# VH-VL binders against Acid phosphatase 1 (APS1): the designs that were tried, part 18

Target 1, 240 residues: Acid phosphatase 1 (APS1), of Solanum lycopersicum (Tomato) (Lycopersicon esculentum) (p27061)
Amino acid sequence: TENLNSHVFPRPLIIEYPEKQLRDELKCTTWRFVVETNNLSPWKTIPEECADYVKEYMVGPGYKMEIDRVSDEAGEYAKSVDLGDDGRDVWIFDVDETLLSNLPYYSDHRYGLEVFDDVEFDKWVENGTAPALGSSLKLYQEVLKLGFKVFLLTGRSERHRSVTVENLMNAGFHDWHKLILRGSDDHGKTATTYKSERRNAMVEEGFRIVGNSGDQWSDLLGSSMSYRSFKLPNPMYYIL

## First folded at step 26 (VH-VL; from a2 with light chain S28E D51N)

Design k2
Fold by ESMFold2, fold request of step 27:
Structure k2 (fold): chain C 240 residues (1-240), chain A 122 residues (1-122), chain B 108 residues (1-108)
Amino acid sequence: as target 1 above (240 residues)
Amino acid sequence: EVQLVQSGAEVKKPGSSVKVSCKASGGKFSRYAISWVRQAPGQGLEWMGGIIPYFGTANYAQKFQGRVTITADKSTSTAYMELSSLRSEDTAVYYCARVSGWYYGRYPFDYWGKGTTVTVSS
Amino acid sequence: SSELTQDPAVSVALGQTVRITCQGDSLESYYAKWYQQKPGQAPILVIYGKNNRPSGIPDRFSGSSSGNTASLTITGAQAEDEADYYCNSRDSSGDHVVFGGGTKLTVL
């Protein structure tokens, strides 16, 4: 707490802080920074010592405020764009941790401390009850209103198309122009390769990829990149 | 609606230079790329290079490296192509064309100028 | 000598169907774009993507591709379709442009 008369009784704040607890907090905040700047080798779980930190970040105001800031920047960019006359300016959204939150699933799986379980995650997806990320829904509606075509490009399997459509509609997403899921020809590809190939196809059809919103660097990197990319935070998991 | 207006015909001597202008109207100049394409009498289309005005970055076909300079002025929505060390075989119609995206070979040339005839003779 | 090969000339009877082809290795991965040029005029775009027509291009024009070959098809050819037709795509070395040699279409 700040004291305006602290000149009378000055004490260095560093001496009064427990060094071990400060170091533990810095370990996890710095870890999240290097995660989000794409500076780690591929990983399968969050560090054990950061489990509480990740939980507090995800359920507290930090995650929401950062999502809001990214979405605000994307919205300002979208408003600044001078769209073409041919209706071929596209905004791409990923789905998981970009439009739909899987936080209810991850709250039961220690926020990324458990090795990913495909079977249990598919059961969650099949419920079709993932909530919208509110600021992403606002951005989604804004880019549609501005005249962008909206393409949803997800690593979800084509077998989940029906439940994914139902979940998106119930979460408030309507009127996308394409929903692209992994087909049989995409089996075994990294997300970077898969998403790059689908963006390549968009460019070959004459679409300009103006904006791209995603929570993973694999959503944004590769070939046929967007004019601007908007990386949403997600320290719970990593996709190659 | 979208229109590319090119400068008038030129008659030049060998060894000189020519600068052709291409003014865009009714469209978003810096938003797209501009290509330059020439066509010698009785011959096909030949890509010379282009520019992306947003970046100010030009790209040149290898045949024209060192002889062509392509520039853009965003404030006037005008692109320029300058060809130096002219030879009689540079006699051609020179077109500018809008590219509907930033990959010259992947996006279509959706609007073309009417062409500028350049005649190189002694 | 172009990386894209077109037949230099093709004829079609009035009202009949004609196909103009463009062949090259880049077309296995990248769609051709097709341009019509009438004498004394600038080219105009007629087909891009798999089979997309710009506004104002008649529906008798269509595009297709298979392997390294792209095709422009004109169904029910009309006298005004008599023109030179060019394809283009990216070249093998980068983001440069290559045009086919052009095909002169004569409507009989």
Scores: ipSAE 0.432, ipTM 0.774, lowest interface PAE 3.5, mean pLDDT 91
Fold by ESMFold2, last read:
Structure k2 (fold): chain C 240 residues (1-240), chain A 122 residues (1-122), chain B 108 residues (1-108)
Amino acid sequence: as target 1 above (240 residues)
Amino acid sequence: EVQLVQSGAEVKKPGSSVKVSCKASGGKFSRYAISWVRQAPGQGLEWMGGIIPYFGTANYAQKFQGRVTITADKSTSTAYMELSSLRSEDTAVYYCARVSGWYYGRYPFDYWGKGTTVTVSS
Amino acid sequence: SSELTQDPAVSVALGQTVRITCQGDSLESYYAKWYQQKPGQAPILVIYGKNNRPSGIPDRFSGSSSGNTASLTITGAQAEDEADYYCNSRDSSGDHVVFGGGTKLTVL
């Protein structure tokens, strides 16, 4: 031990990554940052040069770690809230890419590189087999136990109510207080308009919108906004 | 059990000021707003303004801009309304009311104080 | 505009049904809230939202709305329902509060 300088140890290998390869990875990381901060809109497909990046983000640890972090922050906020005495404090969840994952569908459609196909997506939805986002299920259960009313506010059509209920139940979601889908009078509205109008109605019924969890800025922005909003990552698609 | 306790009756001279207190108990003071509403003898209800203690921000009806100051002390769960440059027309009962959310005109006033009579006379 | 208009007085025979009306442009977007005030007392909330009653309000009180009109209905009016009734809502120009002029209900 006294002559450790005479011991032979391998020198650490310093690996020099090509500057171009690091620059290309930063381009896609930067793209994801600006889309998630609502600085690029509207858009229909991910950049072709970032297709591999988006796949690795979605199927590797990155997406899950970010979902976990947002859900943890939402849970800490929910625990910090002094609820009112009338049972009218609400937490809103979107469904797609918030509670239920459509990653199985998008993995067959190059993770957002293909232009959205309503017909194929409806077939996927009608299977009723979308898995839960695990951290969102934990948050969902936590806010229920804390005493919030839980409203599910989704851009899905009323024609898909039954399969949506079945999917949510099978994925582990129970005991929501309202499930709100697009009705016939919501046809043609942007998601921002539709979600704003339904939040307006909630406020007019005396509900306080304390938390709102969603993957799209259209879930969170507009009128009658929540006290706190929690934006889950979703680089695969954008909704107005 | 939510209760709003207001300060006692006041007799004031024209040109002076009055400050009415409203102490909340049994509820969540910072989670709600407090509105102030007055009612002159034989007249209807008139909103003067309110405060959201969580933000410490007040909002005033146009008619009372420049004469009313509404404040809150979270440590004592008390809201205050001060009306300056009193006139005989300011003789009224002054109520505080809890607003069940942070939009004064969209949420109901679900609990009311008993009122504070302010009489302005020479 | 943001004004809320109420009839100043309405009468109802004991046990009969009465409707008190509140009209204003803001009611197309913002539900009226209804308050009962008996002489010498503070107002109390009787109806909010479409037809929500706070605890302690008898189920003979109900609310409805259509277009720019909100209504408070008392089915089977009782002597103790004799009071002034006020509606309020949001001012269309901001988050200010406007009250209707009040309706004096007389139970005969």
Scores: ipSAE 0.606, ipTM 0.844, lowest interface PAE 2.3, mean pLDDT 91
Fold by OpenDDE, fold request of step 27:
Order: C-alpha cells, then structure tokens, then sequence
Structure k2 (fold): chain C 240 residues (1-240), chain A 122 residues (1-122), chain B 108 residues (1-108)
C-alpha cells in the first residue's frame, strides 16, 4: 500500500534573478519612464548604471515595439482626419531618431552614456548612411497617401542639407513638401524655440499642423503645436 | 467650390435681436473656422468674433462681448450670429467668412459670404 | 496696441506701381492678410502669409513686410484694381482679429 503521503512533490526551482540586476532594471525602467514622459528634464547623459539597459532596449524588441505602436497610433489618427480641401494640412516629421536611425552611431558611442560629440556625429551625418525607421517610413508613406503635406523639421544644420536629402531618399523617403534645417540665424536657439518659430511660420503661411512626430519633446512643444503630437521613444539623449 | 450663403436682409427695431445664418457648402466645415465681420455704411471692416465648429468654441471681440452669440451646427454646416440689444449703430452689412484654420488672427479669411444687411430703425 | 493703421486714400496711374502699407505692433510678429473690396461687394482675400496669392488673384499683387509694417504692392495697376484695401492681423491681447481702417485706391 504505497502511502500517497510519501509523494514528495519536487519544489519548483525558483530562478532568483540577481537582486542587483532586478534593482537596476527597475531603476532604469523608472528612469526611462520619467524621461519619456518629460517628467525629468533636462538631462545630459543616461545614468551609468543604465548603460546596459538602454543598449538592450535600443537593440532589442522593446524599442521597436514602442516605435511601432506610436507609429500605428499616428497612422490611425491620420486616417481619421477629414482633410481640408485646400491642401494645407501638414504632418511634421523630425529626422533623427524619427525617420532616420542613428543607432549605428550610438552603438559605437555607448547609447547615450557618452557626452555628445558634435564633431563625431557630424562625421556620421556626412556619411549619409543612416537607416530608416521602418514603422516611421510606413507612417510617412501613409500620410502622404492620405493627402497630407509633409514637412521635415530637423535640428540639423543647413550645411548638411545635401547629405540629409540623399540619406532620406536612399532610406526611402520621398515627396516631402519642405525640408527645414537650421540656418545661420538659428544657431544658438534651443530646439524648442527653433522649431516653434518654424511652426509659427508654417501657420502664418496658411498651413494647418495636423500631426507632428518626433523623438524629442522639443520637437513637439512650444508654440503652434500640432493638433495631435506623437512622441517617439529616445532614451539616449535629450534635446532642449 | 466653397460657398457661404447668408440669410436675407433684416429690418429690426432698437432693443430687438437679429440672428444671421451662414451656410457653408463645397468644403469641410469642421476643418475651418467661421468669422463674423460687419461693415457699417461708409465704414471699414470690423471683426465681431468667430467659432470653430469642430469644437463648438466661440471667441468674441471685446466690443461685442455679452451682446453677440456665435454658434454652429456641424450637421448642417451652418454658423449663426445673434446680436442682441440692437441699436441704430448696429446698422451694417454683416459678413461671414471662412477662416482657413483655427487661429482667427493668423489664418486668412479665404471665402466670404455676400453679406446680410441689417437695418436698425425706429 | 492692436491697432492697424492705413492711409485712407492713395492713387496710382494706370500701369504704374502702388504700395499700400499697413502699420501696427502685431505686424512685427504676424503677417498681414490683405483684402480687396469693391463697392457693393464682399471683401476678397488677395494676399496672405509672406507673399501668397489665392487662386484667381493676379500676379501683379504681392505682399511684403518690414518691421512693424506690411505692404500690398500692385505692380502695373489696372482699372479694375480700384477698390478699398484692408489689412488684418492678430491683436496683441489674444487670438482676435483687427482690421486696418482701409485704403481707398484710385486708379487714374
């Protein structure tokens, strides 16, 4: 008579994650939350303890999923808009980490852990080899198809117009209405101020800013804000 | 083609109210705003206020605040301007105009109604 | 101040160029819109933005701005250009509209 009481069920092996790793992950997840929701600003570099987290996020499925989700939502919004009859409805896109990915650059520069190097980044920009963010390209094509005029509003310098155009075209972006870069008079302005002024000018020209996609809050906030804005994730750097 | 069709001429007594309608056709009513502008005989243009039909929010010039009511019916693409406590000085042609955006002072008035003559006399 | 000032009247010879100017503080920050009004008719938008002409507006109409002034220029004035011209812009207090007093253009 095998006593049923003698069956010692093996205790499930609880895989304990190292406490430090879990703690760091929570810290970094919380950090990313507050920066992406604009509750922590400005900030210069990512926390050192979050270097691995940011890397894993950027190269892993998390970043892509969030980009996809935001872009999908933007696409649904775009489709829901009953455009005017004058062709003056505009969708604004930022370029860096919005249409084009600079991840190849940042992969060599510790994903925002290092202080930004203008010279090195300019060299990267001048290569004109930044890949497209796939979901952004899809959205871009969708809004064009819907009849929006696309404005590209970037913080890049006018001196990089040619290479930026080439990069965008090579990446699959075409038929924008206007590409706006920083002129000489824009140097020294914050991105918020610069982009606000450009949006103001658009409004004065009779355009309706219906959608605005950018990875920085400085792309979205300020004057002449879009009817609806879409913030793409970017935990690598913050531009005021 | 976008057209704004206004209601007919009105003759009113002092102290009464007048309500002028402006029906928009040929465009997307909810994508634009409607402004009301009046012009007294031999005088210039005077902005009275406007409405964004999409939101149903109206804005009024200070001079007319409390005396003018601007409304819109999206289902009929019609805007209304009601002016109360009429006085002889309110005798004017009243125009509705489409604003090509949701900023009255920043966007142009790209289409105008033909105007509604309102005469206030004893 | 939200006031826009225009000359009450200007004249131009047929085929010549005339500039109608609007002055006001708001014009430092915002472009003026220009409207043409002929007797017994509703105003017609002729210029907006930096120099935008609506469809149907002849290319002889152009807009410019400098400081706190905006100008409507008619290059090669035609007889049919005789009209009242109004500028408008945003007032300083909010999203209200202010019109200039209007300029009566006579084509000689």
Amino acid sequence: as target 1 above (240 residues)
Amino acid sequence: EVQLVQSGAEVKKPGSSVKVSCKASGGKFSRYAISWVRQAPGQGLEWMGGIIPYFGTANYAQKFQGRVTITADKSTSTAYMELSSLRSEDTAVYYCARVSGWYYGRYPFDYWGKGTTVTVSS
Amino acid sequence: SSELTQDPAVSVALGQTVRITCQGDSLESYYAKWYQQKPGQAPILVIYGKNNRPSGIPDRFSGSSSGNTASLTITGAQAEDEADYYCNSRDSSGDHVVFGGGTKLTVL
Scores: ipSAE 0.894, ipTM 0.956, lowest interface PAE 0.5, mean pLDDT 94
Fold by OpenDDE, last read:
Structure k2 (fold): chain C 240 residues (1-240), chain A 122 residues (1-122), chain B 108 residues (1-108)
Amino acid sequence: as target 1 above (240 residues)
Amino acid sequence: EVQLVQSGAEVKKPGSSVKVSCKASGGKFSRYAISWVRQAPGQGLEWMGGIIPYFGTANYAQKFQGRVTITADKSTSTAYMELSSLRSEDTAVYYCARVSGWYYGRYPFDYWGKGTTVTVSS
Amino acid sequence: SSELTQDPAVSVALGQTVRITCQGDSLESYYAKWYQQKPGQAPILVIYGKNNRPSGIPDRFSGSSSGNTASLTITGAQAEDEADYYCNSRDSSGDHVVFGGGTKLTVL
């Protein structure tokens, strides 16, 4: 009687993730959820315990998939719009973490764990080597083809206009209607206020803001909001 | 070319109602709004209200609230303005105009109808 | 106040420059739109935004703003410019429209 009992089915390696690691991951996932849904604001730096989580998210498939999904939805919306006959339908794009990725910079600065350094970031901007977000470039091209006028509305300073233009062009972005940067009179304004004022001006000039893509809620909220807005993920930093 | 064609002149008795039509052609009716503006003889322009055909929502000037009804038919690209309880003071030319956006006070009226004369007399 | 005020009448010599001004609280925050109306005709949009001219409007027409005022300027007035001019803007109390009282321009 061959004792059939000998086939010890290997216990499924339930990789007991140390309870602590699972808890930390859950905490960080929850944190990311609340910040991306604008339920936690303002915040300065990412939680220290979430440093690895944010890094893994930003360089992993999750970030890319979410960017792709948002961009795809934006593209479908854009296609569904029956544009006017006067050429005054506008799509607004932010630049940082919307069209251009600053991930190379943040990879050297712990993905939002460090307090933002204006000087170091300016140096990065001045290099003009930020790569394009692929899905955003696709959307950008699509809205242009559809007949939208593209406005680029960024919190970058006017002093960086030339390098920003060069970077955008090198990254594959062309034929925007207008690039708007912060002038001297915009100093001290919150991003929400600044961008609201710029959108207000656009409306007064007769433009219809049909779409708006940005990685910050300050890109999207305020006055003269778009008919539809698209929030790209960015758990590295928050701009008021 | 965008054109707004309005209905013909009306003669009405006091207390009655008048309904003026405005048919849009040459443009995309659903992307714009329609405003109604009247002008009494020898007087200035007076905004009465407007409608966004895409949503079917209308806004009215306070002066005409409860007495004016603005509607739109997207299938025929036609807007309507009905004014009730007519008085002699309502004698005017009534214009429809296209608003180049959905904020009545912020966008220009870029195309106008030729106007409809409404005369209220006993 | 949501009221827009205009001078009832102004005159300009042929070939000269004239400025028609509209005043109101809403103009501090919003641009005026300007309309030209000739006798027996519907109004025509001539200026909107900061200084935008619709197609077909001569370049002698221009718009400007300062404080709570907006101005329509005709540089080199022509005989055909004789008309009534109306400004409009947003009502400060809501998304309603208010018109100025109109300015009759006479070209001498």
Scores: ipSAE 0.836, ipTM 0.935, lowest interface PAE 0.6, mean pLDDT 94

